VH-VL binders against Acetyl-coenzyme A thioesterase (ACOT12). Designs and how they scored, part 7

Target 1, 210 residues: Acetyl-coenzyme A thioesterase (ACOT12), of Homo sapiens (Human) (q8wyk0r340to549)
Amino acid sequence: CIHWDISKQASLSDSNVEALKKLAAKRGWEVTSTVEKIKIYTLEEHDVLSVWVEKHVGSPAHLAYRLLSDFTKRPLWDPHFVSCEVIDWVSEDDQLYHITCPILNDDKPKDLVVLVSRRKPLKDGNTYTVAVKSVILPSVPPSPQYIRSEIICAGFLIHAIDSNSCIVSYFNHMSASILPYFAGNLGGWSKSIEETAASCIQFLENPPDD

## First folded at step 30 (VH-VL)

Design o6 (from z1 with light chain D34Y)
Fold by OpenDDE, fold request of step 31:
Structure o6 (fold): chain C 210 residues (1-210), chain A 121 residues (1-121), chain B 109 residues (1-109)
Amino acid sequence: as target 1 above (210 residues)
Amino acid sequence: EVQLVESGAEVKKPGSSVKVSCKASGYTFSRYDISWVRQAPGQGLEWMGSIIPMFDIANYAQKFQGRVTITADESTSTAYMELSSLRSEDTAVYYCARDTRESGYDAFDIWGQGTTVTVSS
Amino acid sequence: QSALTQPASVSGSLGQSVTISCTGSSSNIGAGYYVHWYQQHPGKAPNLMIYGSNRPSGVSNRFSGSKSGNTASLTISGLQAEDEADYYCQSYDSSDTYVFGGGTKLTVL
């Protein structure tokens, strides 16, 4: 996990985006599941399991980009998020969030401090980027109320298909520590991912009023 | 018919830049990677880099890092390779090739006809 | 200098079988990445002949590919005159790069 440094905020934010791109560009993704508009890929590497969830969405890419880059809205469709509060607006396209999660197997809920970096397509491109990674922020130290968790590298690549549809690809670079959990309940894990993806699609295609 | 059609031959001076195009047809452009592979006269094949159109991500061989730029225009189903600071050693036939990403194999199943780039004073 | 090593040349008589080897390392072929084979006639673009152990449609069943350890092999049975060409193996490397063999010139006698 990287220490947040205001003096390097631009560099750290760009690195966040580049990390996601590198993850997405990896080879060896294997199809794990295909259900309707959702396709799940996994990539197993040494000490790392990564997931790629491809979602076909009947919504403009720019709208999906706007909605997904606002993490305050994530609890509306992702059951793994209880709250997402903005800690700081680093820039127009970079934000720090404090995230809380529901209680699972532990007695205490998890929390996270993350940097969210969004980027619009390049000049001739059609892909939006929303990159996420955990950072260490001195102003938000770990609390006894929560188990501080970490997102190594995650985010969304949103590819415009046409003016009214897009492909939303979610990536998550997960630690090897979760592999035993998946091995014990791979079906449940996949189902959970599918349900979350379906919820995401529903949210994007039927966004709530602001 | 699936095919890649490259731009015409180029003659360049040392220090200049060249931009080669590769127009794809017959398939969904965004779902396949386009790689650029060159071949110097009498030499073997050398991978330069690739573009993932769906993600708009380009990757390069270390040898060409900072000197090559690969882009894709989905509106025209065309990939581009720009090589700067040309030197005589860059004289070669430059091929674009489609990667079989969807198949799970890292193979090049479709190739362009090649573009001859000659760098000479 | 190529990441994958091929013999510079091989030869065989008409109707004979020949095998071209492609030796990599633990970072590419040995890492489990697939090996592919291309045929290239003079002045032409390469043509995919084998991807992994599979043949693209239209490719003669005289061509077959295999792999063991860090070495892949292309076997061409029943050699014909048109088989005379350069052959390249190709794989992927853990450094996230595509790698080619140096190429093998096949002469049909």
Scores: ipSAE 0.878, ipTM 0.936, lowest interface PAE 0.5, mean pLDDT 94
Fold by ESMFold2, last read:
Structure o6 (fold): chain C 210 residues (1-210), chain A 121 residues (1-121), chain B 109 residues (1-109)
Amino acid sequence: as target 1 above (210 residues)
Amino acid sequence: EVQLVESGAEVKKPGSSVKVSCKASGYTFSRYDISWVRQAPGQGLEWMGSIIPMFDIANYAQKFQGRVTITADESTSTAYMELSSLRSEDTAVYYCARDTRESGYDAFDIWGQGTTVTVSS
Amino acid sequence: QSALTQPASVSGSLGQSVTISCTGSSSNIGAGYYVHWYQQHPGKAPNLMIYGSNRPSGVSNRFSGSKSGNTASLTISGLQAEDEADYYCQSYDSSDTYVFGGGTKLTVL
């Protein structure tokens, strides 16, 4: 996990975005599920599993980018998030968040401290980027209420198709701890991912007014 | 049906730049990647880099990092490769090739005809 | 040196079989990435002959590919004059790059 250091803001921001791009550009992704508008890929590397969830969304790409880069809205569509609070508005393109997650299997709930880094397309480009990774922030130390957890590399790449539609690709570089699920009981795992993706699509197509 | 058509041959002086185009037809451009591969006279194939139009991500072989820029224009279904600071050893045929990434094999199934770039005084 | 090693040349008589080897490392072929084979006649672009262990539509069944450990092989049976060409193997490396073999010139005697 990387220590947050404001004097290295620009390099940490670029590193966050580049890690997501590097993950997305990897080869060997295997499709494991295709349903209407949603395609799920997995990538196994040594003891690490990554997922790529591709969603076809009837929403302008710039709107999807605005909504997905604002993690305070994440709990409105993603049941894995209970709260997302901004710790620091570091810059226009970088924010620090504290995130809490629901209880799983009667364990202590997990929390996260993350850097969210975003990028609009280059001139005449069609792809927006929202990258997220955990950082260590001394002003928000682990607390006994939560199990401090880690996002290694995750985020969204949002590709504009036309003025009213886009393809949203979600990537998550996960630990090997969920690898047995993919090997043995893929059906339940895939349904959960598909339902979360469908919720994301509905949220992006029907955003709240405020 | 599926085709990659490259721009014409070029003769360049050392120190200049060259930009080769690769126009795709017969498929959805953003769904497939484009790689650039060169071949010097009498030599083998050398991967230079690729563009993923869906994500607007370019990756480069370390040897070419800093000298090559690969871009895509989705509106014209065209990929571009620009190589700067040309030297005589950059004399080669430059191919674009389509990557079958969605099939999971990552093979180059369609190739352009090649663009000959000659660097000479 | 190429990340994948091929013999510089091989030869065979009409009607015989030849194999062309392609040896990589644990970061490419040994990591489980597919190996693909391309044929290139003089003055022409490469042509995909084998992807993994599969043959594209329209490619003769005289061509076959296999892989074991860090080594892949292209086998061409029933050699014909038109098989005389350069052959390249290609794979992916965990350094996030595509890698080619150095090429093998096949001469049909």
Scores: ipSAE 0.657, ipTM 0.823, lowest interface PAE 1.3, mean pLDDT 88
Fold by OpenDDE, last read:
Structure o6 (fold): chain C 210 residues (1-210), chain A 121 residues (1-121), chain B 109 residues (1-109)
Amino acid sequence: as target 1 above (210 residues)
Amino acid sequence: EVQLVESGAEVKKPGSSVKVSCKASGYTFSRYDISWVRQAPGQGLEWMGSIIPMFDIANYAQKFQGRVTITADESTSTAYMELSSLRSEDTAVYYCARDTRESGYDAFDIWGQGTTVTVSS
Amino acid sequence: QSALTQPASVSGSLGQSVTISCTGSSSNIGAGYYVHWYQQHPGKAPNLMIYGSNRPSGVSNRFSGSKSGNTASLTISGLQAEDEADYYCQSYDSSDTYVFGGGTKLTVL
């Protein structure tokens, strides 16, 4: 896990984005399951399993970008998140969050401190980026109330198809810290991912009132 | 018909830049990667870099890092390769090629006709 | 120079069989990445002849590919005059780069 340094916030934020792009650009993704609007890919490397969830969404890419980059809204559609609170607005496009999770197999719930870095498409581009990674923040140390978990690399790539639809690709470099939040068997694991993806699509296509 | 059509031949001075285009047709542009491969006269094939249009992610060979820029315009289904600080050794035929990444093989199944770039003083 | 090593040239008589080798390392062919083969005639773009162990539609069944360890091989049976060309092997490297062989010139006698 990377130690947060305010003097290097720009570099750390950019590296967050680049890490997600590197993950997305990897070779060897294999299709695990395909349902109507959801396609799941997996990439197995040395003691690491990564997942790619492709979602076809009937919503403008810019709206999906706005909604997904606001992690305070994630508990509304992702059951693996109980709360997401902004710790610091590092910049207009970079935020630190404290996340709490539901109790699963452990006697204590997990929590996370994450950096969320979002980027709009470059000129003439059609893909938005929302990168996520855990950071060590001295002002938010581990608490006895929680098991501090870690996201190594995750995020969303949102590709505009037309003015009213987009493809939302979620990536996650799975770590031991977050694996327990998935079902214990392959079928159940895939089903859990599909359900979360469906909930995400529903959320994006029917956004809450502002 | 699936095809890649590249721009015409270029003659450039050392130190200048060249931008070659590759227009795709016959398939969903965003779902296939485009790579650029060059071939100097009498030499072999050399991979320069690639772009994943769907993610707008470009990757480059270390040899060309900082000197090459690969972009894609989905509105015109066109990929571009710009090479700066041209040298005489950059004289070559430059090919664009479609990558079958999603198939899992990472092969180049469709190639452009090639663009000859000549760098001379 | 090239990440994959090919013989500079091979030759065979009409109707015979020839094999072109492509030797890589543990970071590419040995890492399990697929090997592909391209045919290139003078002044033309390369044509995909073999991807993994498969042939694209329209490619003669005289062309076949195999792989063992760090070495891949292209076999051309029943040599024809039109087979005279340059042949390149290609794979992927763990450094996230595409790699090519140096190319092999096939002469049909």
Scores: ipSAE 0.876, ipTM 0.934, lowest interface PAE 0.5, mean pLDDT 94
Fold by ESMFold2, fold request of step 31:
Order: C-alpha cells, then sequence, then structure tokens
Structure o6 (fold): chain C 210 residues (1-210), chain A 121 residues (1-121), chain B 109 residues (1-109)
C-alpha cells in the first residue's frame, strides 16, 4: 500500500488515475453476464480477478461524474458502504476518505482509507474519470474497531453518449482471496453485482436534491 | 457494411512526420478499438498501437513510444496515427484495424485498405 | 525476431492438408490468450480467417485452428490454388501488447 505524502500529491493523484486507465485498457475481458442495462466482464490474471461493470445510464455524463466522485453519497446506493467521511479536501480533484463497510461473517467490520482522484475530459474527450486507491495515513491508523482493508485499484470511467445519457464503467482490481469464494458462489456474487449496478443506475437517474 | 477507409499514399522526407487517417462507417465507433499495424516491403505485420475511443486511452508498442501518437475523433468517426522523425526504414504500408472489447477475442476483424508511406531523400 | 514463431514457408499439394504452427511463450499463448490467424494475398490487406477456434462468417470450413500449451496451429484441408498466400498468427501478451508471428508463405503445388 502507498503512503500518503502531501509533497507528492500531484504524482500520487496522477498515479491513481493512470492505474485505473491501465486496468481499463487491458485485453481479455470476458462477458459473464448481460442484463437489460448492465454488462459484467471479468479478467483473470494469475491470482487476481478484475471486474468491469458497464452501466447504461439515462443521465448526463457531467452529473454522473459529480455524483460518483462525491463519496459522501456512495452509501445512498452502494450497500457495501456504511459510511464515507472526508478526512481532507486535498484539492478540487483529490479527496481523502475514511470508509466503513458492513460485516461479512467476520467478527469486525472492515474500513478503508482512500484517495479519490477525479478528472474531467480534455478539450477533445468525452470521458470523465473517478479513480480510487487505498493509502496509508499516519493520522488515521488502523483501530481495534475495524479490520483495515485495501482497494488496490478501482473507479469509474464515464463516457458521454449525448446530452442526457452516458455509459458508466466501473472497474475493480480484486485480490486472490476472492477467487476461491467466486468459484464456489458465482451465482450469488453475480446477483449482488447486478443489484448494486441497478441501484447505481437508479441513483444516477433519480438524484437526490442534495 | 462495416468499413475502414484510410487516407491516400504519401511520400515524405527523412525527419518529417506523417499523419494517416482511418474513417470508420457501418458500426458504432466508440464500441470498438482501432489498432495500427504496419508492413515494410517484404516484411511481416507489426503492431504499432491502439486507441480505445470509449475510454480515450491510447497504448503503444515499446518500439514506437515517443514517435507515434494515435487519436480518435468521435464526431467524425475517424482515428489518426501520426509518426514523427521519419526514417527510411519507416517506409511501409500502414493499416488500421478494428477490434471489439465486447467479443472478448481481441481479433482484428476489419482492416483498412492500407496507406503506403515512402520515406526517401 | 517476432514474439510468435512461425515457419518461413510450408507447401502442400492440391487437395491435401497442411498445418502451420505458431509458437509463443508463457506470457502470451501460454497465458491462455486466444490465437488468431490472418490470410494475406499479395498487394491486399490481411483477412481474418480464424479467431481462437472459430471461423468468421464466410470463411470455408476447410480452415480450422487449435491451440495447446504454447503452440497454436492453423490447418487447411482440401488445398486449393486460392489458398496460396501468406499466413500470420496473432495473440495478446501480458505486457498489454498485441503480437504477431513472422508469417508463413504457403505454396500450393
Amino acid sequence: as target 1 above (210 residues)
Amino acid sequence: EVQLVESGAEVKKPGSSVKVSCKASGYTFSRYDISWVRQAPGQGLEWMGSIIPMFDIANYAQKFQGRVTITADESTSTAYMELSSLRSEDTAVYYCARDTRESGYDAFDIWGQGTTVTVSS
Amino acid sequence: QSALTQPASVSGSLGQSVTISCTGSSSNIGAGYYVHWYQQHPGKAPNLMIYGSNRPSGVSNRFSGSKSGNTASLTISGLQAEDEADYYCQSYDSSDTYVFGGGTKLTVL
């Protein structure tokens, strides 16, 4: 896991974004599920499983970007997140969050400390980026209440189709520990991903007033 | 009918640059990737790089990093490949080729007709 | 030298079968990536003949592809004069690049 260092903020932000883009650009993604507005791909590399969830959303891309880059809103649609609180507003495009998650058969819930980095499209582009990666912060050390966990590389690439619709691609690089569980309970895992993606679509199409 | 149509042949001097276009038609441009593959006279096929219009991401073969730039313009359904600092060994036919992320095979199923670039004094 | 190794040439008699090999490494074919085959006649663009073990629409069932370990094979049965061309294999590498074989010239006798 990388250590957060404010003197390297710009390079850490760029590295976060570039890791997501490198994951998205990989080849060999296999379709494992296709449902109305949702397509799920997997990519297996050695002992790593990565997931790509493509969502077709009837919402402007810039609005989806605003909503998805604000992790304080993540618990409103994603049942895997109990709370997301800002640790530091590092810059307009970078924020540090403390995230808590629900229990999954462990005796303690998991938590995360993450850097969220975002990018608007350049002059010619139609793609927004929201990248997330765990960092080590001395000011927020692991606590006895939680099992400190890690997001290696995850995030959203949001492609504008027209003024009122977009394609939201979610990527997540998963660890080897998920592979045995995935093999033995694929149907349950796929259903959970589909339900979360559907919840995301509904949230983006029916945003709260803030 | 799915087609990729490339720009016309070019004759260039060493040290100059060339920009080849690849106009796509008959399919949704952003759903497929475009690769550039070249073939020197009497030689085999050599992958140069790709553009992913959906994500606006370009990747390049190590041999060409720093000399090649691949871009896409979704409004005109056109991909471009620009090769700089041309040398005589860059004399080749340059092809654009389509690949689909959705099929999972990553094969080049549609090819342009090729653009001949000749680099000579 | 290419990342994928093919014989420089193969030949076969009209009506017979030939097999063209394509050998890679643990970072490409051996990592489980698909192997694709292209036919190229003189002065023409390559044409996709096989993707993985499948044929595109319109490609004769005389063409078939297989893969085992680090090696893929293109088999052409019932050779016809029109099969005389250059053949290239292609795959993906774990370095996030596409790789081609050096090409095989097929001569029909």
Scores: ipSAE 0.645, ipTM 0.825, lowest interface PAE 1.5, mean pLDDT 88

Design o7 (from o2 with heavy chain N59Y)
Fold by ESMFold2, fold request of step 31:
Structure o7 (fold): chain C 210 residues (1-210), chain A 121 residues (1-121), chain B 109 residues (1-109)
Amino acid sequence: as target 1 above (210 residues)
Amino acid sequence: EVQLVESGAEVKKPGSSVKVSCKASGYTFSRYEISWVRQAPGQGLEWMGSIIPMFDIAYYAQKFQGRVTITADESTSTAYMELSSLRSEDTAVYYCARDTRESGYDAFDIWGQGTTVTVSS
Amino acid sequence: QSALTQPASVSGSLGQSVTISCTGSSSNIGAGYYVHWYQQHPGKAPNLMIYGSNRPSGVSNRFSGSKSGNTASLTISGLQAEDEADYYCQSYDSSDTYVFGGGTKLTVL
């Protein structure tokens, strides 16, 4: 796990974004489900399973980026998140969050401390980036109420199709520590992932007022 | 009808740069990776780098890191490769090639006709 | 030096079979990445002949590909004059790069 160090903020931010891009560029993604606006891909590696969920969204890419990069709004559409609280705003493009998850199977719920790093497109580009990974932050140590868990690499790549629509690709390098929060098996994962993706689409197409 | 059409042959001086275009037609440009592969006279194929337009991700062979820039313009369905600090050893035919990530094989199924770049000293 | 090793040349008579080898390492072919094969006639762009163990539409069933351990093979049966060309294998490497073999010139006698 990576220790948060504000003196290395730029390097840690770039590393977060680079990890997401490397995951997206990997070979061997296999389609396991296709439903109307949603495609689900998996990538099996010996120790882990990675997921890529592609969503076609009737919303401008810049709006989807704003909404998805604000993790305080994540619980509004994602049932796997109970709370997402900002620990530190760090910069315009980097925020630290404390995240809590629901209780499953009478186990202690999990929590996370994550760095969210975001990027607008390069000049003439059409793709927004929201990258997420866990960090160690001494001011928010593990507590007895939760099992401190880890996101290795996750995030969104948001591609503008036209001024009113985009493709949102969610990636997650899954680990065993958070696996129960997504479903019991691959088939159950597919349905849970499809339902969460549909909820995400609805949220992005009908955002709450500010 | 799937086609990749490259820009015309170029003659360049050492130390200059060249920018080759690759215009795609007959498919959804953003959904396919475009790779650049070169072939020096009498030599084999050498991968230079690739771009995934949908994710805005470009990546390069170590040999060319720092000298090559690969970009895409989705509004014109065109990929570009720019090679800087040209040397006589860069004299080659430059190909663009396509694959689809959804197939899982990542083979180069469609190739441009090739662009001859000659670096005269 | 190429990451994938091919013989510089092979030859065969009309109607015979030839096999072209492509040897990699544990970081590419040995890691389980697919191997693809391209045919290139003089003055032309490469043409995909085999991807993994499959043939693209329009490629003769005389062409087949196989892989075992660190080595892949392209087999061309029933050699015809038109098969005289350069052949390249290609794979992917754990360093997140595409890699080509050095090429094999096939001569049909």
Scores: ipSAE 0.611, ipTM 0.816, lowest interface PAE 1.6, mean pLDDT 88
Fold by OpenDDE, fold request of step 31:
Structure o7 (fold): chain C 210 residues (1-210), chain A 121 residues (1-121), chain B 109 residues (1-109)
Amino acid sequence: as target 1 above (210 residues)
Amino acid sequence: EVQLVESGAEVKKPGSSVKVSCKASGYTFSRYEISWVRQAPGQGLEWMGSIIPMFDIAYYAQKFQGRVTITADESTSTAYMELSSLRSEDTAVYYCARDTRESGYDAFDIWGQGTTVTVSS
Amino acid sequence: QSALTQPASVSGSLGQSVTISCTGSSSNIGAGYYVHWYQQHPGKAPNLMIYGSNRPSGVSNRFSGSKSGNTASLTISGLQAEDEADYYCQSYDSSDTYVFGGGTKLTVL
């Protein structure tokens, strides 16, 4: 996990974006599931499992970008998030968040401190980026109330198809240590991802009022 | 019919730059990676770099890093390869090729006809 | 030098079988990346002949690909005159780069 340094906030934020792009550009993605508007890919490497969830969304890419880059809204559609609070608005396109999760198998809920870095398409480009990764923030140390969790590399690549539709690709680089848990119930895992993806699509196509 | 059509032959002076185009047709442009591969006279194939249009991600061979720029225009289904600071050893046929990325094999199943770039004083 | 090693040339008589080897390393072929084979006639663009162990539509069943360890092989059975060409193997490297063999010139006698 990267230690947050305000003096290097620009480079750290750019690195966040580049890490996501590097993940997306990897070889060997295999289709795991195709259901309606959702396609799931997985990539197994020696010590890493990565997932790519492709969502066909009937909303403008710029709207999806705005909604997905605001992590305060993520609890509205992602059941894995209870709260997302802005810790610091580093820049117009970079924010630090404190995230809390629901209690699952553990007796304590998980929390995370993440950097969210968003980027609009470059000139003549059609893809928006929302990169996420955990950072160590001294002002928000681990608490006995939570189990501090970590996102290694995740985020969204939002590709405009036309003026009213886009493809939202979610990526997550996960530890291979979780593979045994999925191997026994791959169907259940895929179903959970599909449900979350469907919820995301619904949220983006029917956004709440500002 | 799926095809890649490249721009015409180029004759350039050393130190100049060249930009080759590759127009795709017959398939969803954004869903396939486009690579550029060159071949010097009497030599083998050399990968230069690639672009994933859907993600707007380009990456390059280390040899060409900083000297090559690969871009894509989805509105015209066209990929571009610009090579700067041309040298005589850059004289080659430059091919664009489609990568079957989503198939998991990552083979180049469709190739352009090639663009001859000659660098000479 | 190319990341993948091929013999510079191979020859065979009409009707015979020939095998072209492609040797990589633990970072490419040995890492589990697929190996693909291309045929190139003089003045023409390469044509995909084998992807992994599969043949694209329209490619003769005389062409087959195999892999073992760090080495891949292209076998051409029942050699015909039109098979005379350059053949290239291609794979991917863990350094996130495409890699090609140096090419093999096949002469049909």
Scores: ipSAE 0.893, ipTM 0.944, lowest interface PAE 0.5, mean pLDDT 94
Fold by OpenDDE, fold request of step 31:
Structure o7 (fold): chain C 210 residues (1-210), chain A 121 residues (1-121), chain B 109 residues (1-109)
Amino acid sequence: as target 1 above (210 residues)
Amino acid sequence: EVQLVESGAEVKKPGSSVKVSCKASGYTFSRYEISWVRQAPGQGLEWMGSIIPMFDIAYYAQKFQGRVTITADESTSTAYMELSSLRSEDTAVYYCARDTRESGYDAFDIWGQGTTVTVSS
Amino acid sequence: QSALTQPASVSGSLGQSVTISCTGSSSNIGAGYYVHWYQQHPGKAPNLMIYGSNRPSGVSNRFSGSKSGNTASLTISGLQAEDEADYYCQSYDSSDTYVFGGGTKLTVL
């Protein structure tokens, strides 16, 4: 977890994006499940389990990009998020969020402070990026009310298929300690991922009114 | 039929650049990674870099970092490899190959016919 | 110089079996990554013969691949004249860099 430094805002944000790209480019992804429009890949490394969730979405890529990059909307479709509040609008495409999670097996709910960095496709490109990682922000120190959790590297790569459909790939580089965040228990991990992915697809295909 | 068709042979001067194309057909271009592998005369295979069109991510072997650029045009299902600052030791047959990322094995199951690049003064 | 080490050449008589070794390290083969094998005839592009322990469709069942520790092996049984070619093993390392063996020239006697 990196310490946030406003003087290095640009480099930290770019590093966030590059980290996600590196994760996506890793080798050894194995298909673990395929259900309808959802395909789940996993990559097991030393004490690290990464997940890649591929979603076929009947919505324009730019719309998916807009919706997924706004983390204030994530509680609407992801049950693992109770609240997402903007701490700081670092730039038009980079934001700091404070996230709270539901109480699982712990006595206290988890919270996170994350940097979200979004990027539109490069010239002649068709893939949008929404990168997420935890940062240390002195203005938002850990609280006794929460267990401070961390996202090492996560995010979305949104690839346009045509004008009305896209593939949303979610990545998360998780340590074993973070797995409960997604399922509450290891046995329900895969099912939880599928359900969350389905909810995400539904959200993107039926976006709420602003 | 799944195939990769590469551009024709090139003869270049030292210090110049070469750009080789690789046109894919018979499959969904964006779903598969394209790698570039070269082979100097009488030598073995050497991976140069790859591009994942679906993610629009290109990455390179350290040896070629900063000198090679790999791009992809989804509209034409074509991948490109540009190598700059050419030297005599860059004389080789350059292959594009489909990378089976989604299979989990990361093997090269389809190869182009190869493009001979000759660098000579 | 190759990250994976192969014998420069092997030979076998028609109908016999030969094995080509591919030795890596704990950073590639020994790390548990898959090893693949390619056949290359003179003036031709490589052809995938084995991926992991599997054969692509159309590849003769005379070809088989195995791996133990830091070493992978390609076995060709019932050698035929057309098997004479160069064979390359391939994997990747912990940095996700693809690596090839130096290649093995198989001569069929």
Scores: ipSAE 0.922, ipTM 0.952, lowest interface PAE 0.5, mean pLDDT 95
Fold by OpenDDE, look of step 30:
Structure o7 (fold): chain C 210 residues (1-210), chain A 121 residues (1-121), chain B 109 residues (1-109)
Amino acid sequence: as target 1 above (210 residues)
Amino acid sequence: EVQLVESGAEVKKPGSSVKVSCKASGYTFSRYEISWVRQAPGQGLEWMGSIIPMFDIAYYAQKFQGRVTITADESTSTAYMELSSLRSEDTAVYYCARDTRESGYDAFDIWGQGTTVTVSS
Amino acid sequence: QSALTQPASVSGSLGQSVTISCTGSSSNIGAGYYVHWYQQHPGKAPNLMIYGSNRPSGVSNRFSGSKSGNTASLTISGLQAEDEADYYCQSYDSSDTYVFGGGTKLTVL
């Protein structure tokens, strides 16, 4: 896990974005599941399982980008999130969040401290980026109330298809310590991912009023 | 029919730049990775770099880092490869090729016809 | 030199079988990554003949691919005159960099 340093915020934020791009560009992604609007890919490496969830969304890409980059809204559609609070607005496109998760398997709830870095498409580009990774923040130390978890690399790549639709691709360098819902058999794991993806699509196509 | 059609032959001076195009048709352009592979006369195949249009991600072989730029125009379903600071050893046939990412194998199933680039003083 | 090693040339008579080897390392073939094979006739672009152990549509069943350890193999049975060409193996490494063999010239006698 990376130690947060405000003096290096630009470098840390850029590395966050690049890490997500590298994950997305990896070889060996295999289709695990295909439903109407959701496609799941998995990548098995030595000691790492990564997931790629592709969602076809009937919403403008810029709107999806706005909604997904605001992690305070994530508990509204992702059951893996109980709360998500802004710790610090580092810049216009970089924010620190404190996340809490639901209790699973009679254990303590997990919490996370993450850097979220968002980027609009480059000139004439059609893809938005929302990168996520855990950071060590001295002002938010681990608490006995939670098990501190860590996201190595995750995020969204949002590709505009037309003015009213987009493809939302979610990536996660999986860790059982963070996402216990993905433990179990492949069928149950895939179903859980599909349900979360469906909820995400619903949220993006029917956003709540601000 | 799925096909990749490349631009015409180029003759360049050392130190100049060349930009080769690769127009795709017959499939959804944004969903497939385009790679550039060159072949010097009498030599083997050499991967230069790739672009994933849907993610707007380009990455390159270390040998060509800083000298090659790969881009994609989704509106025209065209990928581009620009190579700068040309040298005589850059004389080769340059191929674009489609990657079968969805299959998980990452093979090149469709190739362009190749573009001959000659670098000479 | 290429990251994958192939023999410079192989030969076989009409109707015979030949095998072309492709030797890598623990960072590519030995890591379990797929190996693919391409056929290239003079003045033409490469054609995908084998991806992993599969044949694309339209490719003769005389072509087959296998691998063990750090070495992949392309076997061509019932050699025909049109099989005379250059053959390249291809994979990728732990850094997701595509790698090619040096190529093998197949001569049909």
Scores: ipSAE 0.902, ipTM 0.940, lowest interface PAE 0.5, mean pLDDT 94

